# VHH binders against q9c0y8, part 22

Target 1, 316 residues: q9c0y8
Amino acid sequence: MSASHPGILHEYTERLVAFELVGKSNVTLTSNVTRSLLLFVGGLGDGLLTVPYVQELVNPLDEIGWSIVQVQTQSSYIGWGTGSLKRDDEDLHKAVDYFLHIGGADFSTRKIVLMGHSTGSQNVLYYLTQSILPNYLIAGIAQAPVSDREAAYQFNGKEKTKELVDWVKAEYLDKGLGNDVLPRSKVENFFGEVPTSANRCIDLTDVRGNDDFFSSDLSADDFAKTFGNLKEISGSTAHSQLILLMSERDEFVSPSTDKAQLLNRFRESIRPTTSNSSLSGIIPGATHNVGPKSSPEALKWLINQLITALRSFIDQ
Key: E = the ipSAE of ESMFold2; O = the ipSAE of OpenDDE; V2 = 0.75 times the mean of E and O plus 0.25 times the DockQ between their complexes.

## First folded at step 16 (VHH; framework vhh_vobarilizumab_d1)

Design k2 (at its last look DockQ between E and O 0.48; V2 from the best seeds 0.00; counts 0 for: pae E 4.1 > 2)
Fold by ESMFold2, look of step 16:
Structure k2 (fold): chain B 316 residues (1-316), chain A 121 residues (1-121)
Amino acid sequence: as target 1 above (316 residues)
Amino acid sequence: EVQLVESGGGLVQPGGSLRLSCAASGFTFSDYYMAWYRQAPGKGRELVARISSKGDTYYADSVKGRFTISRDNAKNTLYLQMNSLRPEDTAVYYCARGRFSMARGSEYDYWGQGTLVTVSS
């Protein structure tokens, strides 16, 4: 692995950038209108190259005519603490629109897949389940769709997490102070030193908070409102595919959670059922971000699944 | 304010046992997860074991089955029971206070001064 990575920095909207990594072919999204892309959004704390498998995808995707693009949003790095899933979604829609049209592309010549890691998985699911999609997105891929609330339960305890939520509601939300940053001493065992608003805390840690899509204690009715509510692509009756990729050794998931059972519950809730991709699965031996502590086969498995999916989306 | 004081290190024969203690003060011990790290001569610190505030444990592969981390929240004390000791376990052992961060998982913000464990005939 190289310490430097060739690519093109795109300003996809004012003050926000995405980095297109360039493979051995030297073909880019601006040089070829038929070239498609996997747009990648990381999780909390992520930014360029923080998710270790992204750079390993460059040449495999390049060989099949796909670019991988790392999007930065206002929530990248420490920005997430005062952000929201909605703000992220607004940024991602701007990025998708930009990449759909650069180089003279349009929805018939370029395919776009949105892939998220960790809380980026909430970004993917949110994107696919809001209003009718204004731009073409052929698939969403959620890698490590982990419950933030249940991670907090695992490390800090359910009762302490509930106490924090109740306190934030009483001292901030009920007083109209949802955008205020919480005292660090109250939240450092949940969010470290990242400045975190009352609203963001609730989004991540409350039962059915705005980010609470993947908790194992949610009901079938809860999943029906998210997984069961994929929207049509604008001007079409088509729907995006949804691929879910859990990490077998995910350190943010309680050892008591049956990942296969949970994945099955997510998948059985997907509507329309034609959006339920058979490529979903559990990455063998993978840590949360499929990093170097993963089993050797984990990255190869992930690459194979992604290549299989992306090839299936090419018309010819 | 925050203090972590390790004790229980010493010289032990291969195959022997030691129990390390870490006395904590200056914070609400039961609110934090805790860890043991070790540093062999000329090497960086490596995680040995950690224990959540709820009591969930994790062990490095090199010590799994031989070492047991535990805590007594009433006494503000962290323990490491080390059995079947090997010469490779020779290191300075450090107590660390951890905190969860959704962005990075486990982080450690305070460290003890360390206690030396030597495994030698």
Scores: ipSAE 0.124, ipTM 0.528, lowest interface PAE 4.1, mean pLDDT 89
Fold by OpenDDE, look of step 16:
Structure k2 (fold): chain B 316 residues (1-316), chain A 121 residues (1-121)
Amino acid sequence: as target 1 above (316 residues)
Amino acid sequence: EVQLVESGGGLVQPGGSLRLSCAASGFTFSDYYMAWYRQAPGKGRELVARISSKGDTYYADSVKGRFTISRDNAKNTLYLQMNSLRPEDTAVYYCARGRFSMARGSEYDYWGQGTLVTVSS
């Protein structure tokens, strides 16, 4: 269904934009220097307004003094096929910087929370674990943090996935051709029509690939390197917060996987231990993107949980 | 042209058994995961069972232990063995081809015409 959405399109870098969805109050990040920002990044295939629940967050967040911005990165839509978490992170940093200095103004009091959907969750975790965070970026929210590798196992088969990985390593990576795009005929069952580099393929489908954060077969040590490595906030004794929101009916998670247990494994790996970890949970009745096939209460739950989380972050 | 043709539906008494078949053509059957859905009168279409190209299976809770999904790649045929049938299993059963991609996730792009299963005394 086609629809129009009020908002402000920001050019946060030379060739990339971010869309600020404006709520009923008409308050914007530009009009209010203290306005808090939920910076939203989608998953593979996502671009502007491709995640259904994003537009539903606008007014509820607006009511509590938060604006939501959808970031377009170089990975948006089909760009992910030749991208990386590192590249994404660079784009996100540019976006964050932009929204702190829009038009040269001082927005130093602005609080920013990074929210990721699906593979955006890898972006969030990556962002929070690479370096000490500034005092304005206070938390991350990972919605539907799923393993792309295990999704491939589920739908394409574990053995076929491994065969792909082995083939790509042998024919491309071992030859220094990691940036080459794989033949569609070889990978279309995995990546569809998206031109996908050898490196990106490995990131997404190899064991302990660069994107392999949320796989259920990872060890405690693996989780310690990611969840256990949240960076502190500069000038504060506090560390960044990470909230994990899994979808109960996530179609990309194997039905045999105990989501609650998996979530607990993630939570237990988070260091330092924070009280806000209790805000992590499973969205009841929710499909991966909390879309139309979700239970009616799923979206409401997500909204309420987000509001609770965001309020708690401001009190820090 | 992709085609899915279900068969094997019919009237059965409670506690009875049926075996549904779905004949697939027009594509490399072995490369796709397949699923059975059903739609009862007045209800929405629901997933009954799914089977990956490898053979990994998933079942709805309502049919676990009673239904078995299987495939014969050599025959391009999907099966659903239904045992211990209950009146609540009454529905039109559909065969569906699943497609998965990292970009779009999972979707079902082709469906059969359906076969009616009626469980009644």
Scores: ipSAE 0.069, ipTM 0.541, lowest interface PAE 2.1, mean pLDDT 92
ESMFold2 (binder alone), look of step 16: mean pLDDT 85; pTM 0.862

Design k3 (at its last look DockQ between E and O 0.69; V2 from the best seeds 0.64)
Fold by OpenDDE, look of step 16:
Structure k3 (fold): chain B 316 residues (1-316), chain A 121 residues (1-121)
Amino acid sequence: as target 1 above (316 residues)
Amino acid sequence: EVQLVESGGGLVQPGGSLRLSCAASGFTFSDYYMAWYRQAPGKGRELVARISTGGDTYYADSVKGRFTISRDNAKNTLYLQMNSLRPEDTAVYYCARGRFSMARGSEYDYWGQGTLVTVSS
């Protein structure tokens, strides 16, 4: 399963790198200013090449004039335990800026789409809703947007999760110790071996925590604050596009959850209404990361959907 | 050594009841969510019921209202109360230990040997 992958390692900021996967054409962002970029950010625990389908996207995207770059942020691997969406967003902005200009490109020649997997979906939505977007960042794709809070409910229980939240708030946040790392013995069942700060714990497990975008128990008003708050593209009447791609067999989503209905709730909350909302969907037969336990058709579906989406963005 | 040992299986008539037990040892039982799976002849293994560390339960639609999963942490034992049994419930029933983390998701790392439940007139 170990393999080598051709690509270019970019230092997009001090001490942070991103890996541009190079396709069969050998065209790179450096060699072609008109090359568009799918900037990929993983979820919790992810680093470079940890999401299996990413490498499968390289050639299909290459064929249509798109490069894919996986960004390593401070949150990569185990860094998420002490991170935040805000910190992630800062890293992503640096990455976007770097890749916009590399090779002599600019906003007139290169377009960028953000794609997030799992918690990367929170990053995408956060990015699209915090500030007015430049005209070169044209869309976001959220693959396997899931609620970490509700995932915890499935396996640790709703009440236990609440107890954790209450305890952390009382013992840490209320005392100004939000940056302290929680004892492993208290949170191992939630976060594994990853050192996790009090703030991060709350972000991930509290109702309407900072990461709580995709929970099924959120209200329309909650969704209005996130999905309903996509920012405008500067200098254009257009708005950023958001595509949501849920996995049909997502193990982080309760089997009792109607994914189609949930997706529709997200879609209906998106404001302003995006022209390509129909591109959102459920990846058939796909596990969370569209990995080996997925249906053979799941990856193909994802690839086709992405190609369709990316083409549509450029044609606008 | 982690061990899961199922018991309580047997032959029962339709409409009857059985109570399965899974005795756990070699680990802190209370720290893990647990599940019952079953495998009928010629079919794949399927989730029957799951219980979180906090005691929240999930049931497959096929057994909802008839089966009850529970746990006794003091006894390190998982239970499956099966009522109103049907011939289609015939299967080998397995208990499984689950692990969860937000980064890695859910995994079952240990399974029992299974106990046979036969529902037949």
Scores: ipSAE 0.702, ipTM 0.865, lowest interface PAE 0.6, mean pLDDT 94
Fold by ESMFold2, look of step 16:
Structure k3 (fold): chain B 316 residues (1-316), chain A 121 residues (1-121)
Amino acid sequence: as target 1 above (316 residues)
Amino acid sequence: EVQLVESGGGLVQPGGSLRLSCAASGFTFSDYYMAWYRQAPGKGRELVARISTGGDTYYADSVKGRFTISRDNAKNTLYLQMNSLRPEDTAVYYCARGRFSMARGSEYDYWGQGTLVTVSS
């Protein structure tokens, strides 16, 4: 079951790495100044090679002159429990800056797309709409942009989740203990064994917590403050494209949620409207991470959408 | 010791009804979401119905409108009312305790031994 994967391990900042998988052409980001990249960030619990479709993207992207690069952040694996979207955003900006310049590349010639899976989708939206740092991405792609709060409601119940939130506020936040790790016995049905700070718990589980971008009970005004706030690409008047890819059979999404309707609500909120990609959609037959329980056409559909998008960015 | 004990299975004719029960012990029942799964001969286990800690329900398409999942937290008991039974409902039915975490999603850590439901003329 174990396998070897050829690639280049890049140290993009002190103690953090990104892995560039090498395709059949053997062309890399250091060997070709015009080669572009899809920078990939996973969700909660993810790290290198944990999202099953990533290795299947290597050769299709290589055929059109793109590398896929998996980024490790401080939140990778179990680090997310004491992290934040802001900390992740800082890590991701360092990775983008690193890749803009390797191989003698100039940021006018190399295109960078940030793709996030699951909570990585919150990283994408944060980067493009909330970050105070300069934007250098031609596009963001959010695969499985799922509400963590509504997932907790689905399985643990809305009232149990509200009780946890109220308790954490009273016992930690109101006492200035936001950075303290919560007792495992109190949170194990939400976060399992992962050490989780009071602040992180609130970010993920409170209504309008800092991660709460995709909940179906948010208003159009809520979406206007996020989806409606895409920043310009630094040094230009152009804006990044945003592509949203929901999984049709996503097990983290409540059965009561109409995914097509929710996707439409996100897309209608995107400003500027020119950033609202027509390539957004619902991946047919896909589970949350497009894994082996997905229908076989799910992966093919995903690859086709990604290739179509990435080609269009080079043709510009 | 966590235990889940199913009962109420048996032989019924098509169109008939059965009510399954699952007695739970060894844990705080109200803190966990619960599910019924079934396994037909030669097939894998499939989800039939799920109920959250707060009583919200989900049903597989094949049983919607015919089956009702419920729970009685005071009695630590999970139920499945099965109406309008069909031959394809023939299976061993299992009670399962759910665990959730945001990173892993849902999984089931304890299962009963199952109760056989046969729908045949």
Scores: ipSAE 0.536, ipTM 0.770, lowest interface PAE 1.6, mean pLDDT 92
ESMFold2 (binder alone), look of step 16: mean pLDDT 86; pTM 0.867

Design k4 (at its last look DockQ between E and O 0.89; V2 from the best seeds 0.64)
Fold by OpenDDE, look of step 16:
Structure k4 (fold): chain B 316 residues (1-316), chain A 121 residues (1-121)
Amino acid sequence: as target 1 above (316 residues)
Amino acid sequence: EVQLVESGGGLVQPGGSLRLSCAASGFTFSDYWMAWYRQAPGKGRELVARISSGGDTYYADSVKGRFTISRDNAKNTLYLQMNSLRPEDTAVYYCARGRFSMAKGSEYDYWGQGTLVTVSS
């Protein structure tokens, strides 16, 4: 549904914006330095207000002293086709830095949690595992972490996917043409109408590609390199927490996949062990984006789980 | 124009077999994943089987081991071999064309008119 949403548009860096959704209290990150921030990053194809449940989070979070900001990165909308997790991470760092300080806030007053939807989950995990984290970035939430590679397997087939990967490697990567955009006629069934670079194709579809965090066929060692490598918080013995929220009816996950088991594999791989690992779970009745085809209780569950999580982070 | 036309339905006794066909036209059949759905009287439409463009298959638990989905890309035809049929398999069976993109996910954009399968003694 088309609607207007009150908020503040922030230029957090040159040519990039983030939208702070303002709740009923009208408290903003600028007006209150102690306001905590849920920084939200969407998945492939997402931009501002493209994930349905985001707007539903505004008031519940507002009530507990949290603002939600949706970040537009260079990968937003169709930009992901020529992007990378590394580029995304750079954008996110700029966003985090910007929002840490607006309104006169600093690391002593504002806490930030990253939340990712879909491929945003890769962004979150990537962010938490690349470098030592500041004391104001306290956790990450991955909603609907799914394997794009395995999604491709469901619809295009494992062998066809492999053929694509092999072809791209041979015709582009091996020739130093990783930044070239692939012919639409070759990849439309994978990536739609989005111009997609050779590198990005490989990131999303190759085994242990750069985005391959959540595939069910990955080994414990693979998970150890990602889930097992959460970085410590500077100046503290604590580590950032990672919460995983899978959708029960996620259409990107094969119906034959045991989501509970998969989630447990992720959780068991998280190092160091976090005290709030129990906050991870499966959103009952939820489609991938917890959208209108989800059960009526799915959104409520998500909201409650988020509130619980965010409160727990502040109490630490 | 995209068209899907099912055939092969009919009356069969329990334990019998049927082979359904879906003739596809108006698009490059080999580029699309396809599915069979069925709708029993008074029930909702349910997935029976799905086949990727590459031939990978998925089956509902209720039909595993009994049904086989396959495709002939040269003939632009989707098949459903149904063996060991049961009364509960009685339904209108539909073939559907699927579309997928990583950003948009999966959807069925075209459906056939369906073919009736009745399993009765």
Scores: ipSAE 0.617, ipTM 0.827, lowest interface PAE 0.7, mean pLDDT 94
Fold by ESMFold2, look of step 16:
Structure k4 (fold): chain B 316 residues (1-316), chain A 121 residues (1-121)
Amino acid sequence: as target 1 above (316 residues)
Amino acid sequence: EVQLVESGGGLVQPGGSLRLSCAASGFTFSDYWMAWYRQAPGKGRELVARISSGGDTYYADSVKGRFTISRDNAKNTLYLQMNSLRPEDTAVYYCARGRFSMAKGSEYDYWGQGTLVTVSS
């Protein structure tokens, strides 16, 4: 629907922006140096306000002293097709650095939670596992941590997906053409009309491709390399908390997948074990993006979990 | 022009069987995932079964073990074999073509006219 949303557009690095939605208090990250933020990154195809619950979080978070900020990266909208998880991570680090400093030189009391929806969940997990974390990046939240590869299996078939992967490796990767855009006719049933590089195709569709964190057929050893590898926070031996929120009626997840069992496998792999939040769960009645087709209670449940988590971080 | 034409509906007694067909034309059938939906009197449409372009199948709980979705890509035809029919299976059954992409997810862009299945003694 069309609407106006009050906020501040931040240019966090040259030509990349993040939008801080402003709640009823009119308090912002620039007007209050101790105000904390939920930094939100969407999934493939997402940009500002494409994930329907984000605007519904503004006032609940404002009430407890948190801003919500929607980040655009080079991968927003159709840019993801020629991007990578690594490029996204570089953009997100620049955004975090910006918000840590915009109200003054020292924001040691400002807390940051990085939240991702869908493929944004891969962004969160990647951020938490690659290098020592910025001071006060205290948690990651992954909503709908979904396997892109297994979604392709569900709709295109496992064998057809493997055939695509083999063809891309032979015709592109083995020839050093990983950055080349694939013919649309070969990939339109996987990526639609989005220009997609060979490397991006492999990242999303190959077994253990670079985005392949959430597939149900991965081993405990695979999960140990990701979920088991959360990094320390700069200047501390503390580690970020990780909250995993699956959608009960997620249309990207095969009906044959036991979501509760899969969630348990993710959680059991989290190291250090103290990063495994008890607030992880399955959002009752929720579709992939917790949109209007969700059961009436889904959004309220999500808001309650987020508020519970964020309140607990204020007290730490 | 995309067309989906269902056939094979009719009156059947409880415990009986029917085979529905959906003749598809106007597109490369083997590239698309397909589904059967049904709509009982006074109710909304509900998913019965779907089949991926590669042949993987999924079923609603209410029909698992009794219904089988299949496709014949050479004949551009989708099938639903319905066994052990019950009065609650009474509905208009619709063939649907699905689209998928990783960014947009799944949706149905074409529907057939429907074929009526009545299960009564």
Scores: ipSAE 0.497, ipTM 0.767, lowest interface PAE 1.5, mean pLDDT 91
ESMFold2 (binder alone), look of step 16: mean pLDDT 84; pTM 0.854

## First folded at step 17 (VHH; framework vhh_vobarilizumab_d1)

Design g1 (at its last look DockQ between E and O 0.89; V2 from the best seeds 0.65)
Fold by ESMFold2, look of step 17:
Structure g1 (fold): chain B 316 residues (1-316), chain A 121 residues (1-121)
Amino acid sequence: as target 1 above (316 residues)
Amino acid sequence: EVQLVESGGGLVQPGGSLRLSCAASGFTFSDYYMAWYRQAPGKGRELVARISSGGDTYYADSVKGRFTISRDNAKNTLYLQMNSLRPEDTAVYYCARGRFSFARGSEYDYWGQGTLVTVSS
């Protein structure tokens, strides 16, 4: 059933908004300069209120003085089909800068954690490793950091995916048509009804495409360029923490994949090693978005991990 | 009209074999991933095996090594070869059509009527 959710709609830059959900205390980022936030970005197809566990985080976070804010980017809903990680990153930097300063706050009093679900996990890793960091984030949290390419392999087949990639390169990229939207009849088994550019298709489905951070067949050298490249916070030697939370029953991950081993490979690649949080783990019984098909304990486990992390950031 | 029609079920002794077929019509079979599910009395449906549109396969642990999923795209037919059958394999077996996209995720939008497999002495 539809419902109303109390909160504050923030216009963090022209044409883009973020929604701060309000908890039982009625304290907000505009009313309290020392209040910190978890800035949340969803995956492909997501927007406000689409990831089911976000609403359940409001009051637990409120009890420890944190707001949860859902960010809309140009890629929200169906916008991702003609977007890129770089475009998303530009939007997220504007959101971080806005929330760092509203209500008269600054980096010394307000902490920001960037959390991503699904392809939002690529946004988190990109932000922490590929960007110039003029802003201060104390942590990134990646929930369900899964390979889009290997999901396509699982459901459409490796060879059919390679055939698509080859066709798009030959008919679009090699002809300078990377920004053209692909015909639906050729791509609906990958992208459904979402208008998708040739470049975006390659980003998601080609080996080492621009989104291809989490595939199990990538090498240690590949991971060194991402996980191994966390940037310093500008003007200091400090680095953000990185927390990786896989879902145990993630339907987009092949059942033959050893998730614990894959998680260990990601974590062992993290540099500096002090950014490798011990709070990373596998959410027991969780589906991809920790939704209703998850085991009852999955959401509680996620909340406990998040609360443990967020408390540790405000005690320092 | 999408149709999935299972056949090949029956009564077998433990250790025996059966081959299930699912005849598909009303859609471009080669574009879809397909699955076999089963439902024992008093239990929910459980995945037995899945095959991608490109032929890559997955098996539940309980059947791995004993069951083989395959497809013949020219005949629009999905198969399940079941060997070394056990009483625990007794169930109604369903053919299911899956649909995937990055935006929609994965779900099964059409199911057959099912075929009964009984494994008893």
Scores: ipSAE 0.508, ipTM 0.758, lowest interface PAE 1.5, mean pLDDT 90
Fold by OpenDDE, look of step 17:
Structure g1 (fold): chain B 316 residues (1-316), chain A 121 residues (1-121)
Amino acid sequence: as target 1 above (316 residues)
Amino acid sequence: EVQLVESGGGLVQPGGSLRLSCAASGFTFSDYYMAWYRQAPGKGRELVARISSGGDTYYADSVKGRFTISRDNAKNTLYLQMNSLRPEDTAVYYCARGRFSFARGSEYDYWGQGTLVTVSS
């Protein structure tokens, strides 16, 4: 792994940036109107190059005519504690708009795929289903979609999580204090050192909270409201593809959970059915972030799946 | 200083029982999930059982129905009751403290020195 990475820092808003990683070809989005991009958004706590496999995607994608761009949102690093999926979605739409047009490109010449890691998967799903803003993605990729709520159950306990939710609702939400930051001494075992608002706490830990997309205890009706409600691409009757890539050794998913079955439940809920990609699957031997503790073949598998997917979008 | 000290290991015959203890100190025990791992000779370390801060338990398939993980928060102690022991249960057993946050995920940041359990006729 190199310590330095060539690329272009883009100011896609006045205060937010995204980093285009430049591959060996030196082709950039600015210099080529037909260049497409994988827009990458991390999960909670992530920023630039905090997901280890991102840098490994640069050259493989470059070889097939795709750039990878890491986007920073207001939620990056510790910003998520006071954020929301809605706020993230607004930032992501600004990024998509910026990159769709930079270099004189448009939707006819440039394709954008949004890839989310971990909670970034909620961003992807939210963008494609619940967002009130126009959809300009040819596809979304949710890598390591996991339930934050069930993760809390796994490690803190279901009852303790419920107690937290009840407490926050009673002491903050019911009093109109949803934007207040919770005392660290009360919530550190959930949120660590990250300042977290009452609203964000509920989003992440409440049943059918705003971020509750991937919990195994959700019903088919719940999934129909999310997976079953993909929006049309703006200006078209077509729909985005949705690819779900779970990690086989995802430490945030209970070992007792049948990941294959859970993935199938997600996929079966996708509407329209044409958006349910055959490329969805489980990354063999992969930890949550496909990191160093993953099997050696995990990264290769992920890269190959991405290449296959991205090639298919250009041929359309 | 965070410390985890295992005890209760020893030699036992197949079908026998042992109870392991892990004494925790230097942190608020009740706020952390805990786990038992084991490492057999020539094998990797594997999860045996895990217990959330709230007392929810998970067991490896190999020990389900035989082992029970529990905790006494008042005593800052983690337990592993092992019944119906088998030769394949022979290993060094480790107590581990788990740390969880939504941002960093889950990790075991402290381990005990381990206690040897030998199951042999």
Scores: ipSAE 0.639, ipTM 0.845, lowest interface PAE 0.7, mean pLDDT 95
ESMFold2 (binder alone), look of step 17: mean pLDDT 86; pTM 0.875

